VH-VL binders against q9m1h8. Designs and how they scored, part 16

Target 1, 233 residues: q9m1h8
Amino acid sequence: MEETMAEEGCCENVESTFDDGTNCISKTEDTGGIESKRFYLARTTAFEMLRDRGYEVNEAELSLTLSEFRSVFGEKPELERLRICVPLRSDPKKKILVVFMGTEPITVKSVRALHIQISNNVGLHAMILVLQSKMNHFAQKALTTFPFTVETFPIEDLLVNITKHIQQPKIEILNKEEKEQLLRKHALEDKQLPYLQEKDSFVRYYGLKKKQVVKITYSKEPVGDFVTYRCII

## First folded at step 4 (VH-VL; framework fv_ecleralimab)

Design S27
Fold by ESMFold2-Fast, scan of step 4:
Structure S27 (fold): chain C 233 residues (1-233), chain A 120 residues (1-120), chain B 107 residues (1-107)
Amino acid sequence: as target 1 above (233 residues)
Amino acid sequence: EVQLVESGGGLVKPGGSLRLSCAASGFTFSNAWMHWVRQAPGKGLEWVGRIKSKTEGGTTDYAAPVKGRFTISRDDSKNTLYLQMNSLKTEDTAVYYCARDYEWYYFDYWGQGTLVTVSS
Amino acid sequence: SYELTQPLSVSVALGQTARITCSGDNIGSKSVHWYQQKPGQAPVLVIYDDSDRPSGIPERFSGSNSGNTATLTISRAQAGDEADYYCQVWDSSSDYVFGGGTKLTVL
């Protein structure tokens, strides 16, 4: 029930298996267009990710089949139609926007154009860019000009839901009260908790930010439940 | 725009009582942990106490010098924080600030302060 | 009870770098926050979580924290930087602790 330093290595070993294996299964052949299947898989994973982050997602989007997707969006989907905008379940005034980018290089000009496109979208508190091309250093820095956090995902990272295909630990973000009680219970300061890097696959999937503390519960038969805590750095 | 406006300060005799209010606007008050911080004339900042959001237990905590004499409360329907001060001492003379603790145990917004003078 | 110690005053020449220290036992294990207070005004957050700046705070303000000392660094000091500066931490045993404050004078 309590966190220990020895659990750091065990957690890393479990998490290291999630990225590589899932990439292989996404390469199975399909009878139809590769482009539409790619967008279908990425959009489906994006909805699952947003649901898991506490956003209000339409169940129809989660159960959409590839054939139904192609009927709605065609074999060469229009990027603006693929966009997702959903409210946070706990605070409907806060919305997240997922933007699917094209294959053309993403530059500072592209980021400035995006500012203009979203200028009338009131209530945006986060944005995700799904990338099909590399973003240069200057474009990456320009993302900091948004008044909210902007995350980027190569489309390849969304072709498979990493939490779906590997046994999923239960992830809980501690609120301030729970964090304070944990620190007091173990006579710890917040920088003395074991770390989880900001770039880790689970951190990116759940959109966890620096300084958050997460409770990770592994439920593996026959050994039972293991609990560990991580501070995001 | 986030605003915190304190009121209720004034002159009071030792052993007396006074109630301070802090009117909050521009954010979801019910989600915020709220604090009182004081500053004696010409001295440094001193934490007085806090109240957590109702969803996180709504509990209060106090600095040792005021424990048992001061009570912090909130009215989320009015977006107002209160500090009830009893058994006031000359050492309680200070400007009292309300402050918001919205993220990780730091004060991102402060009110203008209200002066409490405890004298004979 | 946990205590933070700051120098009473620090002087810096216009355009030079000022450094204000905040000392506490194993303060590097805690997140340090810094406030600026000008005469007759409420404190203003200038650095949080050791080194992060709130929106509107110029890049001249930076912070560090390791071992037993945290430091607020003000590069290219300006006359408008004259103020009292306070460090603050949350401690698992003492809750919210402020340093005694440092008066910065720009010469």
Scores: ipSAE 0.428, ipTM 0.770, lowest interface PAE 2.3, mean pLDDT 85

Design S28
Fold by ESMFold2-Fast, scan of step 4:
Structure S28 (fold): chain C 233 residues (1-233), chain A 120 residues (1-120), chain B 107 residues (1-107)
Amino acid sequence: as target 1 above (233 residues)
Amino acid sequence: EVQLVESGGGLVKPGGSLRLSCAASGFTFSNAWMHWVRQAPGKGLEWVGRIKSKTEGGTTDYAAPVKGRFTISRDDSKNTLYLQMNSLKTEDTAVYYCARDYEWSYFDYWGQGTLVTVSS
Amino acid sequence: SYELTQPLSVSVALGQTARITCSGDNIGSKYVHWYQQKPGQAPVLVIYDDSDRPSGIPERFSGSNSGNTATLTISRAQAGDEADYYCQVWDSSSDYVFGGGTKLTVL
């Protein structure tokens, strides 16, 4: 992302002049500042995403500044401290866990370690892994051994909240009964609704899965509401 | 682990009645759509009917051959599914399975079945 | 009413690939699910949503669905695969529909 390339200090003509008596010039690179900013942006987007998915998110986390983040987590945050665990607003017994992974390649051993770490977490119904490295084929398959859905996001995908840049329509996920009524009413089969692909950024942001139907309501003055339906394939 | 255990099968005369039960464990029963599927001896699988979760209306639907004679109900406090079978016919002779529909349109867990024999 | 047609039986040699078909009008517009049933036992889900495998089902089981035919493919067939196989769909007018079943014999 272009916006995430910027930092508070800029380097112009880096090698052209070097003078220790010149004020306002700094050539010291702060590697920790870059790392903490990446985690701050990704964690903020994750909280916004969870809020939009119907989870109970503390407003303080949504309004946390970079300075406040660094005061709490430091310049090189401990990965385990960054974790997020929040309940669904509609069913507080169901929780989601967001785990930030390190830069080391993720293997089957890494996935097994996660099983051990979450064994005492009662009510966990979903998990998100934020990745900084590649996950091999065997590790990807090992994710299916969890008794709930595990999603993965490259950390780069969470550095900007794509939903903030346009006026968002109202999104409603149909339950099984509403979907069945819709299909019967219009004499449609599962795959005959207009579709959205699982890889679409919108689908990934809301955590929508194959076969779910979403009702999308657009509001435009003066014409009013326009409703459309999409099935995830 | 998810388990479904049927009971109540037996021998009954044509025109008689029988009530089947399915005890569920290992999942949140109240969230699941539950089905009855039957299989006549040496024949294929046949859908009998279903009951939706209470949060999704709790309504029932039945296959044409049993509509008006069979009633499906559930007791979420006991994690139990029921099939009330009235006016039984010899054609109703089958192993009756209870099955769970959690994700839409397929049966991910089945009980071991209970045999109902309708004969004089 | 919507109907699914399967062959009554299919034979496969040990270690070879078995293919079991399920035919229905425009079945590719529906998601197809497959169940394995061994004598005296309850059915077991082996493929759902055309091609997805439940946990515990080996990778040699795969599925496809296009046009008027869905197919269950069992690669490197084993003696333990001998069973009856049923396809199943949900239809907007007929609700839950099962195929007649296919007996797989491993020679």
Scores: ipSAE 0.469, ipTM 0.828, lowest interface PAE 2.2, mean pLDDT 86

Design S29
Fold by ESMFold2-Fast, scan of step 4:
Structure S29 (fold): chain C 233 residues (1-233), chain A 121 residues (1-121), chain B 107 residues (1-107)
Amino acid sequence: as target 1 above (233 residues)
Amino acid sequence: EVQLVESGGGLVKPGGSLRLSCAASGFTFSNAWMHWVRQAPGKGLEWVGRIKSKTEGGTTDYAAPVKGRFTISRDDSKNTLYLQMNSLKTEDTAVYYCARDYYEWDYFDYWGQGTLVTVSS
Amino acid sequence: SYELTQPLSVSVALGQTARITCSGDNIGSKSVHWYQQKPGQAPVLVIYDDSDRPSGIPERFSGSNSGNTATLTISRAQAGDEADYYCQVWDSSSDYVFGGGTKLTVL
């Protein structure tokens, strides 16, 4: 059963002019229960993703139930209240902001408004926009005006955590020195590492960028760890 | 916005010593790997050496022709890169450029104007 | 040690396309970067990672890299494009390697 706070209205508007006995009552189904569940799932996945990327996430947010979420945010959550802002575990001065966008088309005006809203957040290092509508070319270009990387995810991509309930390997991003030493140690050239494409769901989940190298450690008990490396192309 | 300014070049005798400086501004110097690249009069570009950021070990590497004679150092509090040149040879005559790599270690995105070092008797 | 070979000189007519080559053994396995140097000036990065342009570099500049040859292409050549052009790679055994440079003359 879906919980809803709104009631079905009765109106006399009839779209059809046919006289075949069409009911004169127009009905609109309340989508509040489904809407709050979508935001709950997407926000939970976003927290899990940020934790896996090395951000400091409150365990209470990760264990929040749908019922508890609805108690805090209601059946029709205010988008600004859904926002997530958490610091990097390794450098608390660097924060990431997750912004939930509405169903209206995202325009240059929308991006400009976002600039104003975040202007006082000095420690902001990265941003993620959760989208419910398409972003036009001009709006996409406007994202480059931020002094940090802005990623976008359709909300549909966050309704399920692709790493959940499967044995997830340990992911470590190599810094410049570690990447160089790996290439030297194995007598590899720049493009000879195995690849992962930028559009890959795994790459997007961890926010990996072109030319970064990741060390992937698979654990297979009792046999032990297996290590492999991938370069993002 | 990003600016690199070299200084300290001049005329020195073979076997002499000279210290070059590179003053950096407009970026977080402490995060950058810094390089020295030289160019003999009328010749091409030649990599001299580099120093990594302190967070990535702060180690130095040198091209074979200068190894053992040149030392690269940095002072992050002053946003300054140094090249100490000892036992100078006539073939060290060149314009010396300070260059940075900020995002990836394998190319040079910004260069200083260069400073001329002439080794002659 | 790893070596890169460039032609000493290339000429192009105003408004035409110039192509400057950079040859090296299996250079297609390496990322190639290109620098422009005008007389009395410091080098300026014009192409990195084979084909990417830094902010401020015109779309007339493009790059490619495959097999044993990388190419810098300058379309609709302008008088202001006259300069020396250097290719550069990183090699696991030779560190940073520059080509000998190519002087571009716009006729």
Scores: ipSAE 0.357, ipTM 0.769, lowest interface PAE 3.2, mean pLDDT 85

Design S3
Fold by ESMFold2-Fast, scan of step 4:
Structure S3 (fold): chain C 233 residues (1-233), chain A 120 residues (1-120), chain B 107 residues (1-107)
Amino acid sequence: as target 1 above (233 residues)
Amino acid sequence: EVQLVESGGGLVKPGGSLRLSCAASGFTFSNAWMHWVRQAPGKGLEWVGRIKSKTEGGTTDYAAPVKGRFTISRDDSKNTLYLQMNSLKTEDTAVYYCATDYEWDYFDYWGQGTLVTVSS
Amino acid sequence: SYELTQPLSVSVALGQTARITCSGDNIGSKYVHWYQQKPGQAPVLVIYDDSDRPSGIPERFSGSNSGNTATLTISRAQAGDEADYYCQVWDSSSDYVFGGGTKLTVL
């Protein structure tokens, strides 16, 4: 059985493309660089993710085509040019920065370099690092030295937007007032709500933090809407 | 970076009134829920009340011992929280702290406190 | 109203482990937070959400919470750890509740 397991995942080497399932005629016909396509997909997903989290995102960035991306960034994009910095819609003084990291292992020195690079970015309240390499334990701990939350995503996790599946339920993040009213209405304490793990793909996509509550609405004929709540653990 | 500075404490006679202020800086005050917590000399911490952000209703809540006598208000244009204390009693003698619950239910940032002494 | 009970005082020898308890009915259903207060100073958050540490708080500080008892554990106690320690929860009927406080003495 080890032979079968050793060969598993061969299709992952198709490099960020999918055939149509029924007809495989055009499966791998990408005439451009694979590197630029990978960055294009990850950056587009990042913008969609930020929009869904309540950040002000330019619609032009969401509708950018691969050929347009390549015209702007080239076949081997410069990492600094790929960065995204957008304000929160509810509080424009608060900005998030998305940094695309290179293929070199990320060390404490890499984290220190980031501190220097962002020192003049006023209003930065969160950061996302898109990783193409492993981050050692010391580098991971060094991320806690930032005065805001730093999230990491392997670039592979951003090549497809998981929320665009047609049967995804509607997800709403409750604010503190809505959460308190829910708990009081049902005479519940924090840990008595059903939960979602922090490592869950949807939790990571929305950047949800421990103790936030999400309202999930399922629309299903003929029963209509079904609502459930989950607390992040 | 985050700083809370209380002022307005002092000596007041029973039945009197005092208004405390808390000047906030280093965060977006208008989005924050603000609290008053007090501590009588040699005693423990006691929650006094809170005021929610205007976007979340701007409502106030009070602990039973102060309800009807104390009023919490805020001026977002001045980044300042207020506690209006009326009909003061000797048992209201305490250091009054301004605090925020930035996440959900714990007080991450505290002011230095201001002493209120209710005595003849 | 909901109430939290702490011992009035706890003593620990230098370098040993101190444990401060916070008891409340079904406290394990709530998140417990801990504050350190030194004489003449404002409280400082040392543990939140049962076991998480704020930036700058040493790894010697840890917490747990289950059933009816939450515990703040201070390993390798230092003279500078002498302080009053308060536990705190949010309760759906009582809002914000503090324990009575525990005075930690490092011998």
Scores: ipSAE 0.530, ipTM 0.844, lowest interface PAE 1.8, mean pLDDT 85

Design S30
Fold by ESMFold2-Fast, scan of step 4:
Structure S30 (fold): chain C 233 residues (1-233), chain A 121 residues (1-121), chain B 107 residues (1-107)
Amino acid sequence: as target 1 above (233 residues)
Amino acid sequence: EVQLVESGGGLVKPGGSLRLSCAASGFTFSNAWMHWVRQAPGKGLEWVGRIKSKTEGGTTDYAAPVKGRFTISRDDSKNTLYLQMNSLKTEDTAVYYCARDLYEWDYFDYWGQGTLVTVSS
Amino acid sequence: SYELTQPLSVSVALGQTARITCSGDNIGSKNVHWYQQKPGQAPVLVIYDDSDRPSGIPERFSGSNSGNTATLTISRAQAGDEADYYCQVWDSSSDYVFGGGTKLTVL
């Protein structure tokens, strides 16, 4: 009854002879269309991100259209069906899981439920949570109980792939040997390299860690390629 | 959990040879860069040399005082690091430690208990 | 040939703060690591990357590094902290360089 009274407060034109609801609004809204589009964009970006991080991603997932996505998942996708689980190309025994979270606040209980859901996945070495709500201090602390790295991304950060632009530079992460050789060749300390902060969007996209060095190659035709390096701080 | 155990030390005359071993357990040995560090009695720590993981080239590097006389090798199937010491000098008398740098190449996160090498005339 | 200099010895009273310095040319541009060695034992990493603590090392151990001097700070000193302390850097020309070591005496 309280809900019925609240609904009646929406439209006040009592003399309408057609549809009482039409006098309250000038446009119709498709919330399902907006929701499915957000998940489509975020999931596509997630697949591109995983491919760029060295995971084995099915080309069909990267080429999926919004229309095809909606045909498979519907206008209001079930979150558990959106999950991504793919192996590293270099070591197929190691897998990453991407979990799409709902709009409710994420609590310790939410994290505990996730532990139970993934208990049978023997190859997990990393996990990404796509968030639509805030995570309190206790929930964030609970993420440290997983035996692997858990990253979080607000869904808004995945609606656009920041690397998918004309003239975007090529980004490569150096391994220990490559970094040492770079420093030795140029008589440098890693603190003398230009830096990039951990919170930087590119750093987060590639899942880079403090002290790693990124090689950035810019292609400027007709001038040609030039290279710069950044150390993560 | 992580353990490094050195063996093979002893008394050797100048000009002699000795082979040290370091048995590793509790981690993926094949991913680690491994080092030998020595300490003369009552003196400080001195880096001897290292060997990189095979996936990152498997190359060896040596401190100037031992270059050409010492050889570092590894057997990943046995989780064992080796130090072959030739043309030993009195100044090589020291406790020899094996040490690991799994995460970064620039520091040693775990050390063995050490094995004493005495070069005496 | 890069060189690190440490004082031979430092004394601290129980419960007080000990500071052990490590000096090197432009050491602030390098990552400094610290090892504790008790008599008859192997070295133990107590600080890495200037100020980070390995799991299991008490928070009373801290580090800093700027300019030509890095410092290991041990607050609320305990009898069990009596040991030799070594700083260490990697240098592109000298590879791995250790300081001479500092004997900490807890009075």
Scores: ipSAE 0.319, ipTM 0.753, lowest interface PAE 3.5, mean pLDDT 85

Design S31
Fold by ESMFold2-Fast, scan of step 4:
Structure S31 (fold): chain C 233 residues (1-233), chain A 121 residues (1-121), chain B 107 residues (1-107)
Amino acid sequence: as target 1 above (233 residues)
Amino acid sequence: EVQLVESGGGLVKPGGSLRLSCAASGFTFSNAWMHWVRQAPGKGLEWVGRIKSKTEGGTTDYAAPVKGRFTISRDDSKNTLYLQMNSLKTEDTAVYYCTTDYSEWDYFDYWGQGTLVTVSS
Amino acid sequence: SYELTQPLSVSVALGQTARITCSGDNIGSKYVHWYQQKPGQAPVLVIYDDSDRPSGIPERFSGSNSGNTATLTISRAQAGDEADYYCQVWDSSSDYVFGGGTKLTVL
């Protein structure tokens, strides 16, 4: 629907770069280190993102306070201790690993070192790198040498969970069967569905891939639900 | 490495029956949609039918020329796909390929070598 | 039922560019996939989703799709490119549809 599409666009329109010194989130004064706060926010968002993608996440991680985080990881957390490794709920043999990278430039050598570090992780089917530094073109290409999808997120993109909003729509990813039925029911071809670009915040949050279809449900009080579909291009 | 190996082809008389098998390895067979595609000697490719994964309903679909005569089934415990062909006609003579749409449901990224079925008197 | 039309044959000189077309009503609204088949062998996917290449397929192979025509382009043709080429789409009413195939001869 046109109305629903316009409303959704407004929710996504954010022209800002998050930085430790600039914060648009209202918070009580924080006397601790900025570094531990950044890792706390990014890690919490990462867990929420993985939960929303269908991974088995410990509820204790989702409810952890900044104070509790600092008591466990300290003011300057060890990067390896921040790593997250959780199984997919629908297939526990498939795991995802979230790796927090340091501030040094990420090169082909960095990627090769990561290959060695994860060589004994059985069942790894996806990986996310949380970046604090830019990755050059050679390092980016080297990520394709992994036998699974590797996503990257600047740490700044994880300081806020974009799905936490006053009027958050319900997002559902259609499986192959549901997508095919949708196209047949409406006599549509793949490219005739409304679309979302791969760079959109919601697309990146849910790890959506080209050609997947998302069902978006808005709840309008008291009228009821309003449904729209978007295909990733 | 994904591998698909067809077997069961041979010579059969019109009106006869034949069952083809396809042994799959190198991927999670239970999650894959499986297809049969055929090719008559010297002719082009023709989709025969498919079976969806159990998690997505396990339903079957068939091309019009074979509907009611052919049955597709799968045994996930053995990683094997089957094509039961009944009431065979001379126009069913073809190489039958086992294929999967492992990456996406609308194209065929892995194919077996094929098995020849000849329907002749 | 939906139909795809390909030329029966295309000839190209060694080192030159071959273009194989696949025509269908509003084919640009669909994703087009291309398969290469050599005599006695199974088909091999060479282009998917109009223009993407599977791992191992050389960059000499490219694709495009707009309006009523999709095109497979093979640059710097080699003897080993000699084969039959099939286009394929999924259609909401006809399911999986293949073109009739084009025999590419490298002279």
Scores: ipSAE 0.544, ipTM 0.846, lowest interface PAE 1.8, mean pLDDT 86

Design S32
Fold by ESMFold2-Fast, scan of step 4:
Structure S32 (fold): chain C 233 residues (1-233), chain A 121 residues (1-121), chain B 107 residues (1-107)
Amino acid sequence: as target 1 above (233 residues)
Amino acid sequence: EVQLVESGGGLVKPGGSLRLSCAASGFTFSNAWMHWVRQAPGKGLEWVGRIKSKTEGGTTDYAAPVKGRFTISRDDSKNTLYLQMNSLKTEDTAVYYCARDYEYWDYFDYWGQGTLVTVSS
Amino acid sequence: SYELTQPLSVSVALGQTARITCSGDNIGSKSVHWYQQKPGQAPVLVIYDDSDRPSGIPERFSGSNSGNTATLTISRAQAGDEADYYCQVWDSSSDYVFGGGTKLTVL
């Protein structure tokens, strides 16, 4: 996708040599409309992702148009208003929180501030941070101080829902018991299963963890279903 | 902070019975697969058996040397794991550890301090 | 039943590299985990999934697993590394299997 763009980027390469490309950045168009669209796309994808992970999401949020989004949040949305907090369908006492972070670098102080902000949120079981800047290693380590799993996504990764633009097979996450029975039945080890990398976009979308096994079913009528398994590594 | 504390060990005669307990804290016990591992004095570690979470069937599995004599159970309301040992043999003399199975892996991430069971006349 | 074999003892000079092996049939197809046990204490996980370190375990500890042999490597050995070391795998027919243990002595 970017292979042919390398040739198009000859002038950018020249600019980088002379002045690190800074002089080419000038915006004559109002960027507020672009930012509200980015938040709209990322938030919509986040809701779709949470629905696909088994969370109870409001259908109105999934069908919200850009125009409706802008009427509610404006051209310059307040980050705190964008937050999503929804319960698991199977266990409503367990909730997930999606937090949209600002453009400032994320530090240990930022993480500590987040601890304070969410201290009264009862039933929080998982959290997702949508990032617009990088986290240093101290901030990343500080995320482990939460009593639940915290995932991070660059906002760019949520601008499109990868599951909607290609034919997708049915994906089922095996629990630990189902995984063990599969391995026993076929006299297999984890390493003998085909694998998917942790960094794979589908793995990240479903929030899959290393060593989980997914059952992938391809439906082709009249041949019927074809099943494969993948271990996350 | 995760803690596992075993109790119930002691001296018992061959053919006797003993019940061990393991009190768990600092994690959601009901979701965890739990194990018993033993170590005879001056010897190596030996897996005894395990119990799965109730949501994943709550079934038990045992090592061949103890199968039919030992029973593993759990009380999720008390965050406690049990090992009922019957028809004890001198070969069962060991420190007994309870241990937590880590999620989708096959290793033990937390161990108790152990409780000594001595089977002798 | 599946069996893992470790040497009974390994000696290493202070500051040198110790290597503890764990042998098993096609062990390279299995995930190998390593535990450290000091006298009177419970075992502590030091390596999991062949080569990964738990939080708090020094970078001096590393692991490998290939063919019929897995290896725990302890670089720049310290007096505090003296302990018994056990390898462990899961096997579809034998469940959880431990090696016999290796006593590491730091001279």
Scores: ipSAE 0.436, ipTM 0.803, lowest interface PAE 2.5, mean pLDDT 85

Design S33
Fold by ESMFold2-Fast, scan of step 4:
Structure S33 (fold): chain C 233 residues (1-233), chain A 121 residues (1-121), chain B 107 residues (1-107)
Amino acid sequence: as target 1 above (233 residues)
Amino acid sequence: EVQLVESGGGLVKPGGSLRLSCAASGFTFSNAWMHWVRQAPGKGLEWVGRIKSKTEGGTTDYAAPVKGRFTISRDDSKNTLYLQMNSLKTEDTAVYYCARDYEWDSYFDYWGQGTLVTVSS
Amino acid sequence: SYELTQPLSVSVALGQTARITCSGDNIGSKSVHWYQQKPGQAPVLVIYDDSDRPSGIPERFSGSNSGNTATLTISRAQAGDEADYYCQVWDSSSDYVFGGGTKLTVL
């Protein structure tokens, strides 16, 4: 946030400073700073998101500093090197792949190229595309040709972890069996549960789908735990 | 693409047994709750039973008319669903469909083409 | 046990709007799904969660659900819409329940 604002101010100041400041600020070391920082922030948020979704994430990736990131990936990271592939903690045979897309428009050809690239990736059960451009309608439809769910996130949505800066309650995603038992126990229909909308940033962060139920536990120091349930609509 | 293909139907005498198979492809079968739905000639759709994923208990549930006579099972290594039908009655005559229960809702998003079971003397 | 009631048959003139009802006690609290079945074919999902359309189902198909009645609406009816239509819900006490089916005839 603070660094992003400072970098934007720096670029603006370079453009507006007519005589002197342009020379002082236009060092070559600053040239790729914004791009590498953007990828660093998005990749870090992606790892945090995957950890929170139950994937096995290396602590070293979560604690990586911007300077360490730049030493590994450089000022203009290669997109394929940024990819993340991690297994689900509960079932290591099931993996998720995060693909960072370039600024080029994403077309049906782009999706077909992706099919070829992942054809030998055994155990892939989900994929996330991090977008820097819009997908045309045909490319969006082509995502349904994958045998698993493909989610998309504009890179802007991953520049900050929305759960990290707010006091976060404990979140448990109920599986279908746990949901059915909850409804049977209380003689409820899922429409009778309080709602969270698909567009909610929290819902998108956890990759929740319509009709899933989440158990939310709030902790209050003097009172103790308060439990509520939400159905995604 | 998602595909379900039933097999094993045929003619059987009352009191006999028959085993149906449903071969699944194009999705992660081990995660799916699977169903059998039947339809007697010229009649409506009737739910027969279901089997949950193994990670969610792998339990089975049956409609009252078939409970105790039919058994649903799955082989996740072969992506195959089974229906073992014992003590068959003439009223069990129907086309039997294999169907997938969508992950977070209780509807049948994909159906097989069906296999005919005829129970007659 | 929970029961869904549909009319046995509905007739509609070519290009007109057909409405097929599905009645059940407090069905508006449940999510209603609709299947189309043509002679000799497997059922095809045409509406899920009251009003959502699967990919490939034309916008002429729509659904609603409130109170004790859910409705499948087929606007600008075509000859190819002639089929049996089934509603379906999940119920916490009865599991998966189908309506008896409605035969749609396009005149």
Scores: ipSAE 0.512, ipTM 0.828, lowest interface PAE 2.0, mean pLDDT 86

